# VHH binders against Peroxidase 8 (PER8), part 15

Target 1, 290 residues: Peroxidase 8 (PER8), of Arabidopsis thaliana (Mouse-ear cress) (q9lnl0)
Amino acid sequence: QLRHGFYEGTCPPAESIVGRVVFNHWDRNRTVTAALLRMQFHDCVVKGCDASLLIDPTTERPSEKSVGRNAGVRGFEIIDEAKKELELVCPKTVSCADIVTIATRDSIALAGGPKFKVRTGRRDGLRSNPSDVKLLGPTVSVATSIKAFKSIGFNVSTMVALIGGGHTVGVAHCSLFQDRIKDPKMDSKLRAKLKKSCRGPNDPSVFMDQNTPFRVDNEIYRQMIQQRAILRIDDNLIRDGSTRSIVSDFAYNNKLFKESFAEAMQKMGEIGVLTGDSGEIRTNCRAFNN

## First folded at step 18 (VHH)

Design v6 (from u2 with V102I)
Fold by OpenDDE, last read:
Structure v6 (fold): chain B 290 residues (1-290), chain A 118 residues (1-118)
Amino acid sequence: as target 1 above (290 residues)
Amino acid sequence: QVQLVETGGGLVQPGGSLRLSCAASGFTFTRYDMGWARQVPGKGLEWVSYITSGGDTEYQDSVKGRFTISRDNAKSTVYLQMNSLKPEDTAVYYCARYSDSIWTRDYWGQGTQVTVSS
């Protein structure tokens, strides 16, 4: 079972080691927060938080990394470094799943987001299959999103917290919001800016949060209200009657957002976790032990 | 081979200006977000400025209003205009290419020394 302080008796420095590694990476690259958020999300919503996303594909077996929607996921080197250090101090003790969870938590705090505790004791999965990856695209309707999130136990508020919170940091490539650039309802100045940005080759990237792209805050919701959401799903959240009030509440109350986001992250991090004798403790996060 | 070559560093008095350049090669420049980091003596590498491939920019709080990052895609070059320099800006400045995918990694150049002193 997951519990607070799971490693107190087996690997007391576990969380501090992960925290230090995360800080070092974050300090030189502030996009680490966005990377780890995306990593954890893409891992957890696909058959649970079991670090299945971290498995490298082989010539014989594809993995979740082989799926196009995961192509932009980053942060693997952070997890690798943490795992390497942990294996030196506490061999075969700390799971990759827990490393991802702790790392993501710590990166959120570094970016000015809420501080929250996480229960640990996760184990690593034994499956990484591209066919399991069913991620929603950036143009999905709110209704479709709600249905998807409910299927994994999330209510509408949690969904809004996770979607917005995940988009308040990081970048989006132009290919993801071409429909928005053509949307006359989008802020005209922003639309013009994005058109210019997207003229370049190789699918340029822009900040999803145009004001505080490296801070975990409620700014993305304010921008939604201002018709400055870049991704269609974000714009849909403020336009849809089922989510509009939630977006508004978050936009005008950063404390509420942070609290909600913390809760959402805690909940997300516990989706379909393996505990006890289930799964394994990988020695290399990129490969199964056997 | 990915290469990032920084130039433009030097000694300058407080309040002075420098313009750093980073010549990039060995990769598709327009695909990547770029930036600058610096290492103060005795400290770790710290992020200074970020520019997306689409041209959005962000800065560390300590340099906001003083530093400007830009890129010339035709020249595969990133710039850091540093104005109103302070002694605390003294550091080795590194150009950075930031990862954009599962299989790409962050890269830093060899660095250029910036010294702000009376």
Scores: ipSAE 0.948, ipTM 0.973, lowest interface PAE 0.4, mean pLDDT 96
Fold by OpenDDE, look of step 18:
Structure v6 (fold): chain B 290 residues (1-290), chain A 118 residues (1-118)
Amino acid sequence: as target 1 above (290 residues)
Amino acid sequence: QVQLVETGGGLVQPGGSLRLSCAASGFTFTRYDMGWARQVPGKGLEWVSYITSGGDTEYQDSVKGRFTISRDNAKSTVYLQMNSLKPEDTAVYYCARYSDSIWTRDYWGQGTQVTVSS
């Protein structure tokens, strides 16, 4: 069973070790927040938060990493470093799933996002199958998104918090928003800028949040209202009647956004978790114990 | 193999300027976001500036308005124009190639010393 302070009796330094590792990486690379957010999301929405995404594929056995939609996920070295340190002081005690959860939380706070607690006691999964990976694309409709999030127990507000909050940091490659560049409703100045940026070879990247790309704040929603959303899904959130008011509320109330985002992250981190005697505690996050 | 070679460091007086260059090789330069970090002896590596492959830029608050990051894709080079330098800017400056995917990792150069002193 998940609980606050799960490791107080078995590995008291667990969360501090993870936090220190995350800070060191964040301090030299501010994209760590976006990386870990994406990692946790891509792990949790696929058969639960069980660190299945971390398993390396082999020639004999593909994994969730083998799927194209996961190709851009980063931050594995952070998890590995944390795991390595934890195994030295608390061998076979802290799961990779909990490391991901704690790391993501801490990275959000470092980026100016809300501080929130997480329950721990997750165990690592025993399955990583490419066929399980079903992720929404950047051009998906709001209706489709709502349906998908409801299927895992999330309401519309939580959805808007996760989608926007996840996009207020990080980059998008030009291939993901070609439809937006052609959209006459997009801010003309931004459209022109993006056209220029995307002329280059090898699928250039741009900030999704054009103003505060390294801060977890409500700026992405403000930009949605301004017709400056990069991804189609973000633009759809402000245009759709089911989500418009939520976007507006977040855009003009950063406190509300932060509170909602914290709650959403806590909920997301608990999707389909393994506890008790289920799963395992990996000694290497990239591989099953056997 | 991936190589990042920093140049342009040196000794400068407060208020002075330097231009750092990072020559990249061993990878498709236009595919990757680049940046700069700096390290003071006894301290950790600190992020300074970031530039996406599409040309978007971001800066640490302490250097905003003073430093400018840019890139020349034809030369596979990233630059850091440093103006109005302060003693607190003294550090070894490292060029960075940031990971673009699950299959790549971050790379750092050997660094170039920047000293701001009267």
Scores: ipSAE 0.941, ipTM 0.970, lowest interface PAE 0.4, mean pLDDT 96
Fold by OpenDDE, fold request of step 20:
Parts: C-alpha cells; structure tokens; sequence
Structure v6 (fold): chain B 290 residues (1-290), chain A 118 residues (1-118)
C-alpha cells in the first residue's frame, strides 16, 4: 500500500532526484507547473493514477496520447529525465506514476503553492486505451462537473479546488473560450482584449489567470468574482448556487485555498492506484515492459 | 529545423539600455509561446520573460518594470527591451520557444552576451 517514505529503504534519493530535475525545468520555464498539473489530472481521472497517459502510441496500438484532449499535455521530457536518472541509481524501483506525483507536488511548491507530502508506492498500469479517456470540456455545467467528480469520490469543495487550482496557472487556447468572448456578462475590457488576441492564426493562447499566471494562488477565484473568468466552467463556478460560496471563500482566503488545494491534490493523486504486486515498474515511462 | 538567433547583446554601463532580438525560423511562429531566459556562468538557466502567442506577457520579479517583451508575428521575431540595467543582469540571454503539445519540446537559441559594468 501507499505510505510516506516508501523508498527510504530501496531508493533513498528518489524524491530528491525528481525534485532536482523538476526545479531545473521549472527554473527555465515557469509553465512547468501548469504542465505537470494537467498531466497528473489527465492521468489520474482516467482509470486512476497509473501513468497510462505516458505510453506512446504505436501503429499497432493506440494510447491515451492519441486522444485530442490530451494533445496539449506537456512535461513528458521532465518525467523521462527523472526516470533516466532514477534507473541509473535505483534500477526498476521507482514507478512512473510516483515520478509524476512527486514532480507535480514539487512544481506546485516552486510556483508558490502549498507544500504537502505525498504517499508513494504506486505502480505503473498495463493498459492505455483511448476509449477510456472521458475528460470534461471547458464549457461543461457545474452540475455535470459535480456528477463527474462524485463518480470518482470527490465532493463539491474538492472539485472547486481542483478546477480553480488547475486554472490559476497556464494558458488556454482561443478555441476553448469562444463562448466567453461572446458573453456580454464578461468584463468588457477583458473581452475586448481577448477578441484582439484571438484574431491571430493558429489558435492563439492566453493566460487563464490574467494576473498571476505562474503562481499557484487564489487569484483565479478573485477573477471569477470580477467576471474575468476566461473558461466557461470557471465562470459557472461563481454563478452556480452550489459552488458560489466556495469560490468566494477561496477568493478571499488564500490560506484556505492552499490548504484545500493541497488536500485535493493528495486525494487526486491516489485515485485508483496500483500497489503491491499489481501493474509493473516500467523502465521506460513511454512503454510497457512487456 | 528550428532556429532561434539572438542579437543585440553587448557591454553597457549600469542604468543603460539594450534591446535584444530573436529571429525565429523553422516552425510556425504564431503557434508558439516565446520568451527569454538567461544564464550566469556556473549557474542554471533561469526564466526572464514570457509572451503567449496571443500576446500576454509575464516577467521575473527581478526585471519587472525594467524589461519589456514583445513579438512581431510578421517578422517571426521576439524582442526584449532592457532598461535600467544592473550588474546583476549580466548573463548570456537566450531566446526560447516553448512546447505547446505532447509532440513538441522547448528550444533555445545560441544566446547573446549581456554585460553590465561600470
């Protein structure tokens, strides 16, 4: 089963190696936090945190990477680098699933987010199937979101923490919020700005958090209240009676948000994990051992 | 192939200004977020400024108010206007193309030396 310090006896430098690799990448590219958050989420909510998202597709066997909604996921080189170093010092010991979990945690802290511990001992899955990928779109209703999150054991507060927390860093492409820039309820100045940004070719990107896009903080919730949410789901969170108070609380209490987000991340990282003799320890995160 | 060519570096006195340019080629420029990083000898590469393909900008705290990043999509060029330069800004400055997907990776140019000294 999962436990704190899982690798203390088998690979003592495991977490420090991952942390170092993550720092180096983050230091030169502050979007790493958003990338790893998205990676972990897209992995965990699809049949559990088993690193199934990391498997490369082949001509014979498609993978979760073959799904369009995963096309924007980044950070794989970080995981690869960490895995490579770990295999040198602790061969066949640290799973790709744990690397993703540790890396994401560390990247959050680097971005000013909460520091939290994670239990380790995850193993890697033996399946990566595009048909398993059922991700919510950016225009989904709160009711639909609540239902989806409940199906994997999350309450409304945890949902709000994960959605907002995941959107307080990173970028969104214009194609994802065309409905918002047509919404008269959106802040008029922001709407005008976004319209200008989206005139360009090749689906331009903008910061979801217009104020602190590289910091894990409660700013996205403040912007929700200000009618400056870019994605429809974020705007829906402040408008819906079931989530409005939670958004408000997070918006005015960064400490509360950070605590809630830390708990949510810990919980999310443990969804459907494989332990013990289940799954495998991959030597290459992009491929099954066979 | 992806190419990023930096120009505009040099020696300046404290309080001086420089304007760096990065000419990009080998990829669809308007598709990618761009930026600048810098490296001091013996230290790691550190992020300085970021510009999304849509034109949003962000800066490292140490350069906020002094540096300005911009892009000219017609010329496939990214700029870094550096004002009020300080000795601690001395470094090799690298232009960056940031990954946008599973199938792309980050790229950096060859770099241009910026030296701020009295």
Amino acid sequence: as target 1 above (290 residues)
Amino acid sequence: QVQLVETGGGLVQPGGSLRLSCAASGFTFTRYDMGWARQVPGKGLEWVSYITSGGDTEYQDSVKGRFTISRDNAKSTVYLQMNSLKPEDTAVYYCARYSDSIWTRDYWGQGTQVTVSS
Scores: ipSAE 0.948, ipTM 0.974, lowest interface PAE 0.4, mean pLDDT 96
Fold by ESMFold2, look of step 19:
Structure v6 (fold): chain B 290 residues (1-290), chain A 118 residues (1-118)
Amino acid sequence: as target 1 above (290 residues)
Amino acid sequence: QVQLVETGGGLVQPGGSLRLSCAASGFTFTRYDMGWARQVPGKGLEWVSYITSGGDTEYQDSVKGRFTISRDNAKSTVYLQMNSLKPEDTAVYYCARYSDSIWTRDYWGQGTQVTVSS
């Protein structure tokens, strides 16, 4: 029931409204792309792309936001702003799940990444349970990652595109890569820099892509080849025989990476979606209707 | 309550230099990434530079090589050293504290005027 241009008849300005809201936020804060990439990934891999992540906890009812793996997700105000405008022109029409999908697609293009179409017609989930959140940490083996991605329908090439592509922008905090600082195989100049960066209190952050941290491009794969990946999961991709050649292909062919990343993002955005009469169209993305 | 107070703006000739300061209070400074944005009259707010809490920096292309962002964690202060200034750098410059979680939001200061004119 997903299709391109789902809202052409029911809310013709839907995609342009989301695009304008995203552009306005991105223009003043270039970290928006990283925020929305993480938001969509954390929403989609937890029981499907149904915007369950957006539900705020209450004192009586925790939500997916109550789980530590989600504590660093941000950008919800961008979704709220888009939803507010959409409710004024097309009440109860455009789902929060579709807003997340469209917003993420648009933010990728703004950061120099691929332009790609997404199908729409998602409806919003009626459940947001902390116990459903099962996200892999940054130190898991390639074999563990392959199994996890296969379980949601992704082959190894798609996995490499998503892991690296999701880390071509954004930051990592020192607590997540202490093992990298101890690794004598890591580029020695970067290792020394990270030791210095991580001396401060309150879990300091560094860019995951040390060269082009605000652009969606293949540079993260070049960093992996140079032994400069920040996270262990990223470094494992160049070290493991099952992923090494894919990393190399992306590092030497930005067009191939961008095409692969676009396809991977399209597939991720369709995991476990609710369509037709399933779910709801929330009026407030932070709360279930009624 | 979060406060960001910019100082150091003024009038300077093309090719000159200025150093902006942003005094931060009301939050744990060392936890947050910080940055600068600027607003030309009649235009929107445009990003200029970013510094992570770990000290990594990035700049928009038009200022790269001319501007340097830094932070002094002991003084809870962010700086923007602006060298080789051009008339197109004329703007109100705002300090930013960036959101790092579900529970935080971006904050902007009150701004300081920089004018580059002969």
Scores: ipSAE 0.877, ipTM 0.940, lowest interface PAE 0.5, mean pLDDT 94

Design v6 (from u2 with V102I)
Fold by ESMFold2, look of step 18:
Parts: C-alpha cells; structure tokens; sequence
Structure v6 (fold): chain B 290 residues (1-290), chain A 118 residues (1-118)
C-alpha cells in the first residue's frame, strides 16, 4: 500500500539521495524536468507506474524502449545514478518506480513548479512488452484525448493540466507540427519564425513554451490564448468548447494551475501500481532481477 | 567519436568581452540542441545557455542581456558572446551537446578557462 514516508524506517535518506542526484543533473542541464515528466508519463500510462519503461532491450528481447513513440524519452542515467547510490546505503529497498516518481516531483519543483508530497511504496514490474505501448500522438482531437484520459480515471480538468503542464517545458521537432506552420490562424510572427527554423535538416527542434521554456508555470496556457501553441493538441485545447474555459482559468490563475498540476501528477504517479508482495525491487533499473 | 573543443577563453578585465567557440565533430551537428555550462571555482557545473537545433535560445537569469549563444550549422560550431563580464563570471566554460533520445547522452567538452580580473 502506498503511503507518505514509506522509506522512513527502511531507508531514511531515500528521498534526499534522489533529490541531490536530480539537483546535480538539473543544475547543469535544465532539460531534466522535461525529460523526467515524459519518462513518468510514458511509464505510468503503459500498464501502470511500474518502471517497465526503464528496461533495456537485449539481442533476444525487445522492450518498451523499442517502440518509436518512446524514442524521445531521456534521463535514464539520472535514475541509474540515484539507484546506484541507494543500493550502496539501502540494498534492494527502494524501487525504480519510486525513484522515477520522486525524481519527477523534485525536478518540477526545481523548475519553479509546485512542491508536493508523493506517496511511495511502488514495486517494479516484471514485463516490458512493445505491444503494451499505447500512446496518443500530438494531432489527436480533444474528444479522442478526453476519452483516453477518462479511461485511466482522469476528468477533463486533470487532462488539461497534464497536457499543458507536460508541455510548459521541453522541445518539439518540426515533423510534429507541420500542420501548425500551415495554419493561417497561428500567430503570424511565430509562424514565420517556425517556417525558418524548420528549413534546416534533421528535423529541428523548438521550445514548446516560447516564453518560459525551462519553467513549470502557466505560461503555456497564455501562449495557447495568444495563438502561439506549437503542437496541434495544445492549440486544440483553446479552440475546443469543452476545454477552452479550463485553459483560460489556468492562464489567468497560476496558483490554480500549480495546484491542479500537482494533484494531476500525484494521481498519475499512482496508476496501476504494484505494492506489497507484487513485482520486485530491481537492483538494476535497466534489467529484471534474475 | 563525439568531440567538443572549446576555445576563446582568457584573462579579461571587468566590463570586457570574450567570444567562446565550440568546434563539434563526430556526430550530425544539426540534429542536436547545444549549450554552455560553467564551473565556477568551488562550485559544481551550472547551466549558462541553450540553443535548440531550430535556433531557439534561452539563458540563465544571471547572464541574460550580457551573453548571446549562436550556432553555425555549416561549420558545426557553437558560439558564446560574453559582454559586460563580471568577476563572478570567472569559470571554466564547457560546451554541451544535449541528449535527444533514449539512445543518446549528454556530452561535455574539455572546457576553456575564463578569468575576469582587474
């Protein structure tokens, strides 16, 4: 069963060790927050938050990493470093799934986002199959997105918090938003800039939040209102009647956004978790025990 | 073999300027976001500036308005123009190539010393 302070008796420094490792990586590379947000989301929505995403493929066995929708996930070395330190002080105690959850929470705070507690006690999954990966692309309709989020227990407000909050940091590659640069309703100055940025070879990247790309804040919702959203799904949130008012609420109230994002992240981190005697505590986050 | 070689460091007086260059080789330069970090004496490595492969830039607050990052994709080179230098800018400056996928990692150059002193 998940609880606050799960490691207080078995590994008292667990959360502080993860926090220090995350800070050291974040201090030199501010894209860490975007990387860990994406890692946790991709792990949790595929058969629950069990760190199945972390499993490396071998010559005999593919893994979730073998799927194209996961190709852009990064930050596994941060989890490895935290796990290495934790194994020295508390062998076979802190799960990789908990490390991902704690690391993501801490990276959000470092980027100026909400500070919130997470419950711990997750155990690591015993399978990582490419066929389990079911992830939505950036051009899906709001209706399709609402249905997908509802199927994992999230209402529309939680969905808007996660989509925008997940895109207030990070980059998008030109191949993902060609439809946006062809849209005459997009802010004309930004559209012209993006056309220029996307002329280069090898699928160039741009910031999804053109104003505060390394801060977790409500600026992405202001960008949506200003017709400056990079991805189609983000632009759809301001255009669609079912989500427009929520976007506006977050754009005008950063505190409301941060509270909503914290709650959404906490709920996401508890999807389909393994606890008690289920799963395992991996010694190496990249491989099953055995 | 990924290689990042920084040049252009040196001793400069407060208020002066320097231009750092980072020559990149061993990878497809135009695919990657690039940046600069610095190691101030007695401190760890801290981020300074970022440039996406599409040309978007961002800066640490303490250098905004004074430093400008740019890239020349034809020459596979990243630049950091540093103006209005302060003693607190004294550091070893490292060029960075940032990971873009499951299969790539961050790479750091060997560094170039910048010393801002009267």
Amino acid sequence: as target 1 above (290 residues)
Amino acid sequence: QVQLVETGGGLVQPGGSLRLSCAASGFTFTRYDMGWARQVPGKGLEWVSYITSGGDTEYQDSVKGRFTISRDNAKSTVYLQMNSLKPEDTAVYYCARYSDSIWTRDYWGQGTQVTVSS
Scores: ipSAE 0.876, ipTM 0.940, lowest interface PAE 0.5, mean pLDDT 93
Fold by OpenDDE, last read:
Structure v6 (fold): chain B 290 residues (1-290), chain A 118 residues (1-118)
Amino acid sequence: as target 1 above (290 residues)
Amino acid sequence: QVQLVETGGGLVQPGGSLRLSCAASGFTFTRYDMGWARQVPGKGLEWVSYITSGGDTEYQDSVKGRFTISRDNAKSTVYLQMNSLKPEDTAVYYCARYSDSIWTRDYWGQGTQVTVSS
């Protein structure tokens, strides 16, 4: 089972190695936090946190990476580097699933987010199938989102924390929010700006959080209240009666947001995990051992 | 192949200005977010500024209000206007192309030396 300090007897430097690797990448590129958050989410909500997302497709076998909704996921080189170093010190000991979990945690803290502990002892899955990928789009209703999150054991508050927290850093491509640019309820100044940004070719990207795109904070919720949410789902959170009060609480209380987000991340990281003799410890995170 | 060529570095006095340019080639420029990083001898590479393909910008706290990043898509070039330079800004400055997908990676140029000294 998962426990704190899982590697104390088998690989004492496990978390420090991952932390160092993450820091080096983050120091060069502050979008690492957004990348790892997206990676962990896209992995965990699809049949559990088993690192199935990391498997490369082959000519013979497609993987979860073959799905269009995963095309924008980044950070794989960070996981690879951490795995490589760990295999030198502690061969076949630390799972890719745990590396993703630890890396994401550390990247959140580096970006000014909450510090929290994670239990470890995850093992890697033996399946990566495109047909398993059922991710919500950016235009979904709150009702649809609630239903989806409940199906994996999350309540409404946790959902709001994860959606907003995940969007307070990183970028969105113009193709994801064309409906918002046409929405007369959107802040007119922002709408005009986005129209200009999106005139360019090759699906330009913009910051989802227009004020602190590299900080894990409650700013995205404040922007929701201000009619400055870029994605439809974020706008829906403030408009829907079932989530409005939660958004408001997070917007006006960063401490509350951070605490809630930490708890949500801990919970998310434990969805459908493999432990004990289940799954495997991969030597290469991009491929099954067999 | 991906190429990033930095120019515009040099020696300036404190309070002076420089404008760095990065000529990009070998990829679809308008698709990628770009930026600048710098490295002081004996230290690691540190992010300085970021510009999305849509034109949004972000800066490290130490350079906010002094540096301005911009891009010219027609010329496939990213710029860093550096004003009010300080001795602590002395470093090799690298242009960066940031990954946008599973199959792309980050790239850095060869760098250009910036020295701020009286």
Scores: ipSAE 0.948, ipTM 0.973, lowest interface PAE 0.4, mean pLDDT 96

